# Ledger of designs, part 18: VH-VL binders against RNA-binding protein 26 (RBM26)

Target 1, 75 residues: RNA-binding protein 26 (RBM26), of Homo sapiens (Human) (q5t8p6r532to606)
Amino acid sequence: TKLELRKVPPELNNISKLNEHFSRFGTLVNLQVAYNGDPEGALIQFATYEEAKKAISSTEAVLNNRFIKVYWHRE
Short names: E, the ipSAE of ESMFold2; O, the ipSAE of OpenDDE; V2, 0.75 times the mean of E and O plus 0.25 times the DockQ between their complexes.

## First folded at step 10 (VH-VL; framework fv_rosmantuzumab)

Design f05 (from e03 with light chain A54D; at its last look DockQ between E and O 0.76; V2 from the best seeds 0.00; counts 0 for: pae E 3.7 > 2)
Fold by ESMFold2, look of step 10:
Structure f05 (fold): chain C 75 residues (1-75), chain A 120 residues (1-120), chain B 111 residues (1-111)
Amino acid sequence: as target 1 above (75 residues)
Amino acid sequence: QVQLVQSGAEVKKPGASVKVSCKASGYTFTDYYIHWVRQAPGQGLEWIGEINPSGGSTKYNQKFKNRVTMTRDTSTSTAYMELSRLRSEDTAVYYCARDHWRSPYGMDVWGQGTTLTVSS
Amino acid sequence: DIQMTQSPSSLSASVGDRVTITCKASQSIDYSGDSYMNWYQQKPGKAPKLLIYDASNLQSGVPSRFSGSGSGTDFTLTISPVQAEDFATYYCQQSYSLPWTFGAGTKLELK
């Protein structure tokens, strides 16, 4: 249910911006900016797997920035 | 055999519009942005804009100030660029080119080009 | 907009020579450790052909005599040794920010 973002510009790596983009795919239950001490990292958690899968499968650039990478988060 | 095949040459008068097509084959059309780039006779390359065929979102070079519209038809794997209020300085070869949606790597496949001549 | 200054505008070379073409961006085109510089070859009457992406990666099917290097604002394309089919115009291009911009080109001519 968790997606990890990398290469997020620090000026865009905030709760308001990330919520604006990702909430269209489903219900966000957790959103951590500067994840794991990385100012370019973030963690996005959806309520369901299907919502997370919809988000990671989207070809829409995250925050209109094609450099931002989306991965499945691994424990 | 990945290909982008463009529509044929156009001759237009100032003030008219032109619509150029770019038909993709040999790959998943929605996996690649389509860019449009032009080259005036004897000149360098100028980026016009891009379209993401998956959702149809576009970004345009501000130089063209709403004179350009890019669209696509996913059922025919075809991208379109329409340029309106044509001027003589729009005379150029117009190329479509693709780049993969995941990252902005270089444009790895180009169409053959469409020559537009704008003359009174 | 990022201006790409390419030099020289033209150069003459013989088959077997080593040539270097430079491209300078008006600001850094690095992002998170990568450089977003691409190089194209264009022959008369043909579309540009991608040679190098991300500053130094050779596009599939491009001969190893082409190489790219650089970071930040300063980049080079090297052809060594030059072969007969390499006489063409070469363009650098940044894919770091929109609008994407190209250098003015370098025409490589047979001496």
Scores: ipSAE 0.235, ipTM 0.811, lowest interface PAE 3.7, mean pLDDT 91
Fold by OpenDDE, look of step 10:
Structure f05 (fold): chain C 75 residues (1-75), chain A 120 residues (1-120), chain B 111 residues (1-111)
Amino acid sequence: as target 1 above (75 residues)
Amino acid sequence: QVQLVQSGAEVKKPGASVKVSCKASGYTFTDYYIHWVRQAPGQGLEWIGEINPSGGSTKYNQKFKNRVTMTRDTSTSTAYMELSRLRSEDTAVYYCARDHWRSPYGMDVWGQGTTLTVSS
Amino acid sequence: DIQMTQSPSSLSASVGDRVTITCKASQSIDYSGDSYMNWYQQKPGKAPKLLIYDASNLQSGVPSRFSGSGSGTDFTLTISPVQAEDFATYYCQQSYSLPWTFGAGTKLELK
């Protein structure tokens, strides 16, 4: 249920922007910016696997930025 | 076998319009952006624009933004580029090409090209 | 727009030679540790073929005699050793920002 973002521009790596973009895929239960000490990283957790899958499967660029990479979070 | 197959050669008069098609096969059409690039005779490559996987967003080179329209049909895995108000300078080979939606890793598959000749 | 200055415009070489083509961007095309430079090969009457992406990554199926290097504004494509089938025109291209732009090309001819 967790997705990890990389290469998020600092000006876009904030709760408001990320919540706005990802909330359309499902219920966010956790959202962390600058995840793991990476100022360009973020962690997004959805309520269900299906919601997370929907988000990572979206062919729309995150925040209209094709440089932003989305991964399944590995614990 | 992944490939893009474009429509045939076109001959147009100045002021006319042309619509070139690019049919994709062998891969998931909706996983890639489609780009259009042209090449005038004996010249280099010029980027015209791109259309995103869903077809809901297009970005055009400012040089063409008022004359070019890009669309795509998911049901037929076909992308289209229409260029209007044609000029002699538009004479060129037009290529469609794909690049993956996750990151711009270059255009890894190209159509065979469509020759457009604009002359009075 | 980002301008791509490619040199030389033409180059003569023999099979077995080592050739180098350079491309300079008018501004840095680096982002978060990556360089958004691509190299293509084009033969007469054919569509371009992707050789290198992200400055130094060899595209699948491309021979290892092709290599790319560089970062920031300065990039290089190297072919070593040149083979008979390598005589063609080469283009650099930035994918850092829109519009994507190409170098003017380098024609590699048989000496």
Scores: ipSAE 0.159, ipTM 0.829, lowest interface PAE 2.4, mean pLDDT 94
ESMFold2 (binder alone), look of step 10: mean pLDDT 93; pTM 0.954

## First folded at step 11 (VH-VL; framework fv_rosmantuzumab)

Design g01 (from f01 with heavy chain S57R; at its last look DockQ between E and O 0.90; V2 from the best seeds 0.56)
Fold by OpenDDE, look of step 11:
Structure g01 (fold): chain C 75 residues (1-75), chain A 120 residues (1-120), chain B 111 residues (1-111)
Amino acid sequence: as target 1 above (75 residues)
Amino acid sequence: QVQLVQSGAEVKKPGASVKVSCKASGYTFTDYYIHWVRQAPGQGLEWIGEINPSGGRTKYNQKFKNRVTMTRDTSTSTAYMELSRLRSEDTAVYYCARDHWREPYGMDVWGQGTTLTVSS
Amino acid sequence: DIQMTQSPSSLSASVGDRVTITCKASQSIDYSGDSYMNWYQQKPGKAPKLLIYAASNLQSGVPSRFSGSGSGTDFTLTISPVQAEDFATYYCQQSYSLPWTFGAGTKLELK
């Protein structure tokens, strides 16, 4: 249910923007910026696996920025 | 086999419009951006624009001053580029090329090119 | 727009030689550890062929005699040893920002 973002530009790496983008795919239960000490990192947690899968499967660039990488988060 | 096959050569007069097609096969069409690049005779490569996998977003080189329109048809795996208000300077070979949506590095598959000749 | 200055515009070489082509971007095309530089080969009457992506990664199916290096603004394509089928025109291209832009090309001719 967790996705990890990398290479997020600092000006885009805020809760408001990320929430706006990812809320389209489902219910967010957690959202962290600067995740794991990476100023370009973020953690997005959805309520369900299906929602997270929708998000990571989307062919639309996150926040219209193709530099941003999306991965499944591993504990 | 992965390939892009473009429509045939075009001859147009100044002021006219042209629409070039680019049919994809051998891969998942909706996993890639489509780019269009042209090359005037004896010249280098010039990027015209891109269309995203869904077809909902296009980005054009502003040099073309709103003369270009890119579309794609998922049902036929075909991308289109229309260039209007043609000028002699638009004479060139026009290429379509794919670029994966997750890795915007390079254009790894190209069409064979479509020759456009604009003359009075 | 980012200008790509490619040099030389043309060069002659023999089979077996080591050839170097350079490309300079008007601004850095690095982002978060990656360099958004690509190299293409084009032969007469044919579409360009991707050789190198992200500055130093060899595209699948491309011979190991091709290599790319560099970061920031300065990049290099090396062919060593040059083979008969390598005589063609080469282009650098940045994919860092829109519009994507190409170098003017380098024509590699047989000496």
Scores: ipSAE 0.425, ipTM 0.887, lowest interface PAE 1.5, mean pLDDT 95
Fold by ESMFold2, look of step 11:
Structure g01 (fold): chain C 75 residues (1-75), chain A 120 residues (1-120), chain B 111 residues (1-111)
Amino acid sequence: as target 1 above (75 residues)
Amino acid sequence: QVQLVQSGAEVKKPGASVKVSCKASGYTFTDYYIHWVRQAPGQGLEWIGEINPSGGRTKYNQKFKNRVTMTRDTSTSTAYMELSRLRSEDTAVYYCARDHWREPYGMDVWGQGTTLTVSS
Amino acid sequence: DIQMTQSPSSLSASVGDRVTITCKASQSIDYSGDSYMNWYQQKPGKAPKLLIYAASNLQSGVPSRFSGSGSGTDFTLTISPVQAEDFATYYCQQSYSLPWTFGAGTKLELK
């Protein structure tokens, strides 16, 4: 249910901005900016797998930035 | 087989408009931006704009502002570019080309080109 | 807009030669360690063909005699050894920011 963002510009890597984009795909239960000490990284957790799948499958540029990458998070 | 097939050559007078089509086949149309690029005779390549077929959002080179409109029809996997108020300097070959939405790694498939001649 | 300065504008070579084409961007086209430089080949009457993407990656079906290198603002396409089918015009292109821009082209001619 967890997605990992990479290459987020630090000025866009904040809870308000990321919530604006990702909340349209479902309920966010966890949102961590600068994840694992990476100022360009973030962790997004949805309540369900299907919500996370919709988010990662979307071709809409995250925050209108084609360089921000979305991956499945693996522990 | 992945391909982009464009509409045929056009001859227009100054002041007219042209609409070029670009039909995609062999792939998921909404996974790729469609770009339009032109090349005047004996000249280099010039980017005109792009459309994301998933939502129809467009971005245009400011050089063509207010003269270019890009659209698409996802049911026919076809992109369109309309250029209005044509001038003789618009004489060129117009290409459509695709670029995967996930990474802007250049345009890996191009249409065959559509020749536009604008003359009085 | 990012200007792409490509040189030389033309060069002559024999089959078997090593040729080098350079492209300079007016500002860095790197984003988070990746370079958004692409190279195309165009033969007369044909659409451009993608050769190299992201500075150094060969597009599928492109022979390994083509290679790309560079980062930041300075990029190079190398053809070694040149073959008969390689006589064409080559363009660099940045996909870092809109509008996407191309170099003016390098015509590779048989000596």
Scores: ipSAE 0.474, ipTM 0.868, lowest interface PAE 1.8, mean pLDDT 93
ESMFold2 (binder alone), look of step 11: mean pLDDT 93; pTM 0.954

Design g02 (from f01 with heavy chain R102F; at its last fold request DockQ between E and O 0.81; V2 from the best seeds 0.73)
Fold by ESMFold2, look of step 12:
Structure g02 (fold): chain C 75 residues (1-75), chain A 120 residues (1-120), chain B 111 residues (1-111)
Amino acid sequence: as target 1 above (75 residues)
Amino acid sequence: QVQLVQSGAEVKKPGASVKVSCKASGYTFTDYYIHWVRQAPGQGLEWIGEINPSGGSTKYNQKFKNRVTMTRDTSTSTAYMELSRLRSEDTAVYYCARDHWFEPYGMDVWGQGTTLTVSS
Amino acid sequence: DIQMTQSPSSLSASVGDRVTITCKASQSIDYSGDSYMNWYQQKPGKAPKLLIYAASNLQSGVPSRFSGSGSGTDFTLTISPVQAEDFATYYCQQSYSLPWTFGAGTKLELK
């Protein structure tokens, strides 16, 4: 249910901005900016797998920035 | 197998409009941005704009903003570019090209080009 | 807009030569350690063909005699050894920011 963002510009790596984009795919239950000590990283968790799958499958640029990458988070 | 096939050459008068088609085959159409690039005779390459076929969102070079419209039809895997209020400086070959949505790593497949001649 | 200054505008070479073409961007085109520089080959009457992406990655089906290098603002395309089919015009292009922009081209001619 967790997605990992990479290459997020620090000025866009905040809760308000990330919620703006990802809430359209579902309900966010966890959102951590600067994840794992990376100022360009974030962790996003949706309430359901289906919502997370919709988000990661989207080809729409995150925050109008084609360089931001979305991956499944692997523990 | 993977290819972009463009509509044929066009001859137009100043002030008219042209609509060029770009039909994709051999790949998942909605996985690639379609870019339009033109080349005037003997000149270099100029980027016109892009469309993401998945949602239809577009970005245009400001030079063309009020004269260009890019659309797509996902049921036929076809992208379109319309250029209006044509003038002689618009005489060029117009290319469509694809670029994978995941990384902007350049345009790996190009259409054959559509020659537009604007004559008075 | 990012200006791409390509040099030389033309050069002559023989089959077997080593050729280097340079491209300078008016600002860095790096993003998080990757450089968004691409190189194309174009022959008369034909569409451009992608050779190198992300500064140094060889596109599938492109011979290994083509190579790219550089980062930041300074990039090079190297052809070694030049073969008969390599006489064409070469363009650099940045995909870092919109509008995407190309260098003016380098025509590689048979000496």
Scores: ipSAE 0.629, ipTM 0.907, lowest interface PAE 1.3, mean pLDDT 94
Fold by OpenDDE, fold request of step 14:
Structure g02 (fold): chain C 75 residues (1-75), chain A 120 residues (1-120), chain B 111 residues (1-111)
Amino acid sequence: as target 1 above (75 residues)
Amino acid sequence: QVQLVQSGAEVKKPGASVKVSCKASGYTFTDYYIHWVRQAPGQGLEWIGEINPSGGSTKYNQKFKNRVTMTRDTSTSTAYMELSRLRSEDTAVYYCARDHWFEPYGMDVWGQGTTLTVSS
Amino acid sequence: DIQMTQSPSSLSASVGDRVTITCKASQSIDYSGDSYMNWYQQKPGKAPKLLIYAASNLQSGVPSRFSGSGSGTDFTLTISPVQAEDFATYYCQQSYSLPWTFGAGTKLELK
């Protein structure tokens, strides 16, 4: 249920913007910006696996930025 | 085999419109952006615009913004580019090309090109 | 818009030679450690063919005699050794920002 974002511009890496974008895929239960001290990183957790899968499978550019990448978070 | 096949040559008068098609096959159509690039006779390459995999977003070179419309039909795996208010300087070969949704690493597959001639 | 200045506009070479083509971007096209420069080959009457992507990655099926290097604003395409089938026009292209822009091209001719 956890996704990790990479290469998020710092100016876009905030709770408001990420919540707005990813809420369309499901319910967010956790959202952390600057994940692991990386100003370009973020951690997003959905309520269900299906929601997370929907998000990571989306071909839409995150926040209209094709360089932002979405990966499954590795425990 | 992966390929993009474009519609045939067009001859138009100034002020007219043209709609070029680009049919994809051999790959997942919805995994790629479609770009359109033109090349005037003896000239270089000029980017016209892009349409994202879902077709919900288009972005055009401002040079063409008010005259170009890009669409795509998932059911037929076909992309379209319409250029209106044609001018003689629009005479060129028009190419469609794919670009994977995940990373903008250029256009790896191109159509064969469509020749457009605009003359009185 | 990002301007791509490609040089030379033309050059002559012989089979077996080492050829270098340069492309300069008006601003950096790097993003988070990657450079979004692509190189294409085009032969008369044919569509362009992708050779190099992300500055230095060889496109699948392209011979290893083609190589790309550079970062920031300065990039280079190298062909070594040049083969008979390599005489064509080459273009650089940035995919860093819209609109995508191309260099003016370099025509490689047989000496």
Scores: ipSAE 0.863, ipTM 0.956, lowest interface PAE 0.6, mean pLDDT 97
ESMFold2, look of step 11: ipSAE 0.590; ipTM 0.902
ESMFold2 (binder alone), look of step 11: mean pLDDT 93; pTM 0.953
OpenDDE, look of step 11: ipSAE 0.779; ipTM 0.941
ESMFold2 (binder alone), look of step 12: mean pLDDT 93; pTM 0.954
OpenDDE, look of step 12: ipSAE 0.777; ipTM 0.940
ESMFold2, fold request of step 14: ipSAE 0.541, 0.514, 0.543; ipTM 0.888, 0.887, 0.890
ESMFold2 (binder alone), fold request of step 14: mean pLDDT 93, 93, 93; pTM 0.955, 0.954, 0.957
OpenDDE, fold request of step 14: ipSAE 0.861, 0.862; ipTM 0.956, 0.956

Design g03 (from f01 with heavy chain R102M; at its last look DockQ between E and O 0.88; V2 from the best seeds 0.00; counts 0 for: pae E 3.0 > 2)
Fold by ESMFold2, look of step 11:
Structure g03 (fold): chain C 75 residues (1-75), chain A 120 residues (1-120), chain B 111 residues (1-111)
Amino acid sequence: as target 1 above (75 residues)
Amino acid sequence: QVQLVQSGAEVKKPGASVKVSCKASGYTFTDYYIHWVRQAPGQGLEWIGEINPSGGSTKYNQKFKNRVTMTRDTSTSTAYMELSRLRSEDTAVYYCARDHWMEPYGMDVWGQGTTLTVSS
Amino acid sequence: DIQMTQSPSSLSASVGDRVTITCKASQSIDYSGDSYMNWYQQKPGKAPKLLIYAASNLQSGVPSRFSGSGSGTDFTLTISPVQAEDFATYYCQQSYSLPWTFGAGTKLELK
């Protein structure tokens, strides 16, 4: 249910901006900016796997930035 | 067999419109942005805009934004570019080209080009 | 818009020569350690053909005599050794920011 973002510009790496983009795929239950000490990193958690799967499978650029990458988070 | 095949040459008068088609085959159409690029006779390359065939989102070079419309039909794997209020300086070869959605690594497959001549 | 200044505008070479074409971007086109510079070859009456992507990566099917290098604002395309089929016009292009922009081209001529 958790997705990891990389290469997020620091000025866009905030709760408001990330929620604005990712809430269209489902309900966000956790959102951590500057994840793991990386100012370009973030963690996004959806309520369900299907919502997370729709988000990671989307070809729409995150925050209109084609360089931002979305990965499944592994713990 | 990955291909982009464009519609044929057009001759238009100033003030008219043109719609160029770009039919994709041999790959998953919605996995690639389609870009349009033009080249005036004896000159370099100029980017016009892009469309994401998955959702139909477009971005245009502001030089053309009020005269260009890009659309697509996913059922026929075809992208379109319409240029309106044509002028003599729009005379050029118009190319479509694809770019994979994951990373902007340039345009790896190009159509054969469509020659547009605008003359009075 | 990012301006791409390509030089030289034309260049004469013999088969077997080493040729270097440069491209300068008006601002950095690097993003998180990668450079978004692409190089194309175009022959008369034909569409451009991608040679190099992300500054230094060789496109599939392109001969290894083509190579790219550089980062930030300064980039080069090297052809070594030049072959008869390499006489064409070469364009650099940035894919970092919209609108995508091209250099003015370098015509590589035999003789």
Scores: ipSAE 0.293, ipTM 0.821, lowest interface PAE 3.0, mean pLDDT 91
Fold by OpenDDE, look of step 11:
Structure g03 (fold): chain C 75 residues (1-75), chain A 120 residues (1-120), chain B 111 residues (1-111)
Amino acid sequence: as target 1 above (75 residues)
Amino acid sequence: QVQLVQSGAEVKKPGASVKVSCKASGYTFTDYYIHWVRQAPGQGLEWIGEINPSGGSTKYNQKFKNRVTMTRDTSTSTAYMELSRLRSEDTAVYYCARDHWMEPYGMDVWGQGTTLTVSS
Amino acid sequence: DIQMTQSPSSLSASVGDRVTITCKASQSIDYSGDSYMNWYQQKPGKAPKLLIYAASNLQSGVPSRFSGSGSGTDFTLTISPVQAEDFATYYCQQSYSLPWTFGAGTKLELK
């Protein structure tokens, strides 16, 4: 249910913008910017696996930025 | 095999419009951006614009001043580029090309090109 | 827009030679460790062919005699040794920001 973002520009790496983008895929239960000490990183947690899968499978660029990468979070 | 096949040559008068098609086959159409690039006779390459995999977003080179419209039809795996208010300077070969949605690492497959001639 | 200054505009070489083409971007096209520079080959009457992506990655099916290097603003395409089928026009292109822009091209001719 958790996704990691990488290569997020500082100006886009905030709760408001990320929430706006990812909320369309499902219910966010956690959202953390600058995750794991990476200022370009973020952690996004959805309520269900299906929601997270929908998000990571989307071909739409995150916040219209093709440099932003989305990965499954390793627990 | 993976390929993009474009529509045939066009001859237009100034002020007219042209719509070029680009049919994809051999791959998942919705995994790639479609770009359009043109090349005037004896000149270099000029990027016209892109349409994202879903077709919901387009980005155009502002040099074309809102004369370009890009669309795509998933059901037929075909992309379209319409250029309006044609002028002689629009005479060129027009190419469609694909770019994978994951990374902007260039255009790895190109159509064969469509020649457009604009003259009075 | 990012301007791409490509040089030389043309050069002559013989089969077996080593040739180098350079491309300079008006600003850095690096982002998070990657350089968004691509190189294409174009032969008369044909569409461009992708040779190198992300500055130094050889596109599938492209011979190893082609190589790309560089970062930031300065990039290089090297062909060594040049083969008969390599005489063509080469273009650099940045995919860092929109609009995508190309160098003016380098025509490689047989000496």
Scores: ipSAE 0.800, ipTM 0.944, lowest interface PAE 0.6, mean pLDDT 96
ESMFold2 (binder alone), look of step 11: mean pLDDT 93; pTM 0.954

Design g04 (from f01 with light chain D30R; at its last look DockQ between E and O 0.73; V2 from the best seeds 0.58)
Fold by ESMFold2, look of step 11:
Structure g04 (fold): chain C 75 residues (1-75), chain A 120 residues (1-120), chain B 111 residues (1-111)
Amino acid sequence: as target 1 above (75 residues)
Amino acid sequence: QVQLVQSGAEVKKPGASVKVSCKASGYTFTDYYIHWVRQAPGQGLEWIGEINPSGGSTKYNQKFKNRVTMTRDTSTSTAYMELSRLRSEDTAVYYCARDHWREPYGMDVWGQGTTLTVSS
Amino acid sequence: DIQMTQSPSSLSASVGDRVTITCKASQSIRYSGDSYMNWYQQKPGKAPKLLIYAASNLQSGVPSRFSGSGSGTDFTLTISPVQAEDFATYYCQQSYSLPWTFGAGTKLELK
C-alpha cells in the first residue's frame, strides 16, 4: 500500500504539503519525507491498497507540479 | 491509428462565439491533456490553454481570460473549446493537440486544425 | 511568461548542408536534469509535427538527421544533412511553465 515519490522539490517535500495533496485519496497511515536519504524523495502509505491505487492512478499533478513522480514502493 | 479530428471551418461576426470540437481515437483519452493552440495567417503558434480529460481541470492563457472555456465528454472522447466575444484578431487556425499526463514532453499528436474567420 | 527567442528568422540551404537553429529561453527551463524544450516542424497547410522533446530526445519516427542539444536557457536544433523534404518552418517551445510559449519560428528555404 506504499507509494514512493521522486523529484519532489525540497521546499515542497514536507509532511504538511504532501498530506494536503494525498489525503484526498484516503487515510494516510505513514508519511516520510526525504526518504532513504533522498531530499527529493518521500514515502506515503495509505490504509488500504484501493486508496493507494486511486492515488497512483490519478493524472492530477502532485502539488500542481507535473514533474513530481509517483511509483509503487518495491519491498 | 491515433487521431484527433476537429470540426469544420467557421465564419463569425465580431461579438459572436464559436465552439470547436476535437474527437480523439486510437488511445486512452483520459491519459492525455488536450491543449489548444492557434495560428493567425502567416504567424506563429500561440498556446490558448489545456484540459485534463480525467476530471476536467483546465488552465488558460491569461490573454484569453473570461473568453475561453474548455470542456470534454469522456463518453465520446471529445474535447471542446469555446471562444466568446470574438474579434477580428481571433481569425486563425485553431489546433487541438495531446500531451501525455506523466511528462510535459510536448504535443505529439495534433488535430488537422479548424479555420475561424471573424469579419464584419 | 517565458519568452523563447529563436534565430535566425529564416535561412536558405542546399540539400546536403548542415543547418543549426537556435532558441534562447528568458529563464531556465530545466527541472531536475531535464530541460523542457521541444522542437516542431510545420509545413504549409499542415499541423506542427513534434521532432525533439526534452531538449535532445528524438521523437519516434523522426529521422536521425535531426538532433537537439543544450540545457537551461540555450538550445539548438541541427539538421544534417538537409534533405528536400525538410523545407518547412521550425518552432521551439517550452513546456516548463504555463502558459506554454513558442519561438517566433525559423523558415528553412531549400535552395
Scores: ipSAE 0.501, ipTM 0.876, lowest interface PAE 1.7, mean pLDDT 93
Fold by OpenDDE, look of step 11:
Structure g04 (fold): chain C 75 residues (1-75), chain A 120 residues (1-120), chain B 111 residues (1-111)
Amino acid sequence: as target 1 above (75 residues)
Amino acid sequence: QVQLVQSGAEVKKPGASVKVSCKASGYTFTDYYIHWVRQAPGQGLEWIGEINPSGGSTKYNQKFKNRVTMTRDTSTSTAYMELSRLRSEDTAVYYCARDHWREPYGMDVWGQGTTLTVSS
Amino acid sequence: DIQMTQSPSSLSASVGDRVTITCKASQSIRYSGDSYMNWYQQKPGKAPKLLIYAASNLQSGVPSRFSGSGSGTDFTLTISPVQAEDFATYYCQQSYSLPWTFGAGTKLELK
């Protein structure tokens, strides 16, 4: 249910923008910026696996920025 | 096999419009951006614009001053580029090319090109 | 727009030679460790062919005699040893920002 973002530009790496983007795919239960000490990182947690899968399977760049990479988070 | 097949050569008069097609096959059409690049005779390559996988977003080179329109049809796996208000300087070979949106792999597959001749 | 200054515009070489083409971007095209530079080969009457992506990665199916290096603003394409089929025009291209831009090209001719 968790996605990890990498290479997020600082100006886009805020809760408001990320929430706006990812809320389209489902219910967010957690959202962290600067995740794991990476200023370009973020953690997005959805309520369900299906929602997270929908988000990561999207064919649109996050916040219309192709630099941003999305991965399944590994605990 | 993966390929992009473009429509045939066009001859147009100044002021007219042209619409070039680019049909994709051998891969998932909606996983890639489509770019359009042109090349005037004996000249280099010029980027015209891109259309994202869903077709909901386009980015154009401002040098074309709103003369370009890019679209794509998922049902036919075909991308289109329309150029209006044609001028002699638009004479060139026009290429479509794919670009994976998740990875910086460059434009790895190109169409064969469409020759456009604009003359009075 | 980012300008790509490619040099030389033309180059003569013999089969077996080592050839280097350079490309300089008007500003850094590096982001988060990656340099968004691509190299293409084009033969007359044909579409460009991707050789190198992200500055130094060899595209699948491209011979290992092609290599790319550089970071930030300065990049090089090396062909060694040059083969008969390598005589063509080469272009650098940045994909860091829109609009994407190309170098003016380098025509590699047989000496």
Scores: ipSAE 0.551, ipTM 0.904, lowest interface PAE 1.1, mean pLDDT 95
ESMFold2 (binder alone), look of step 11: mean pLDDT 93; pTM 0.953

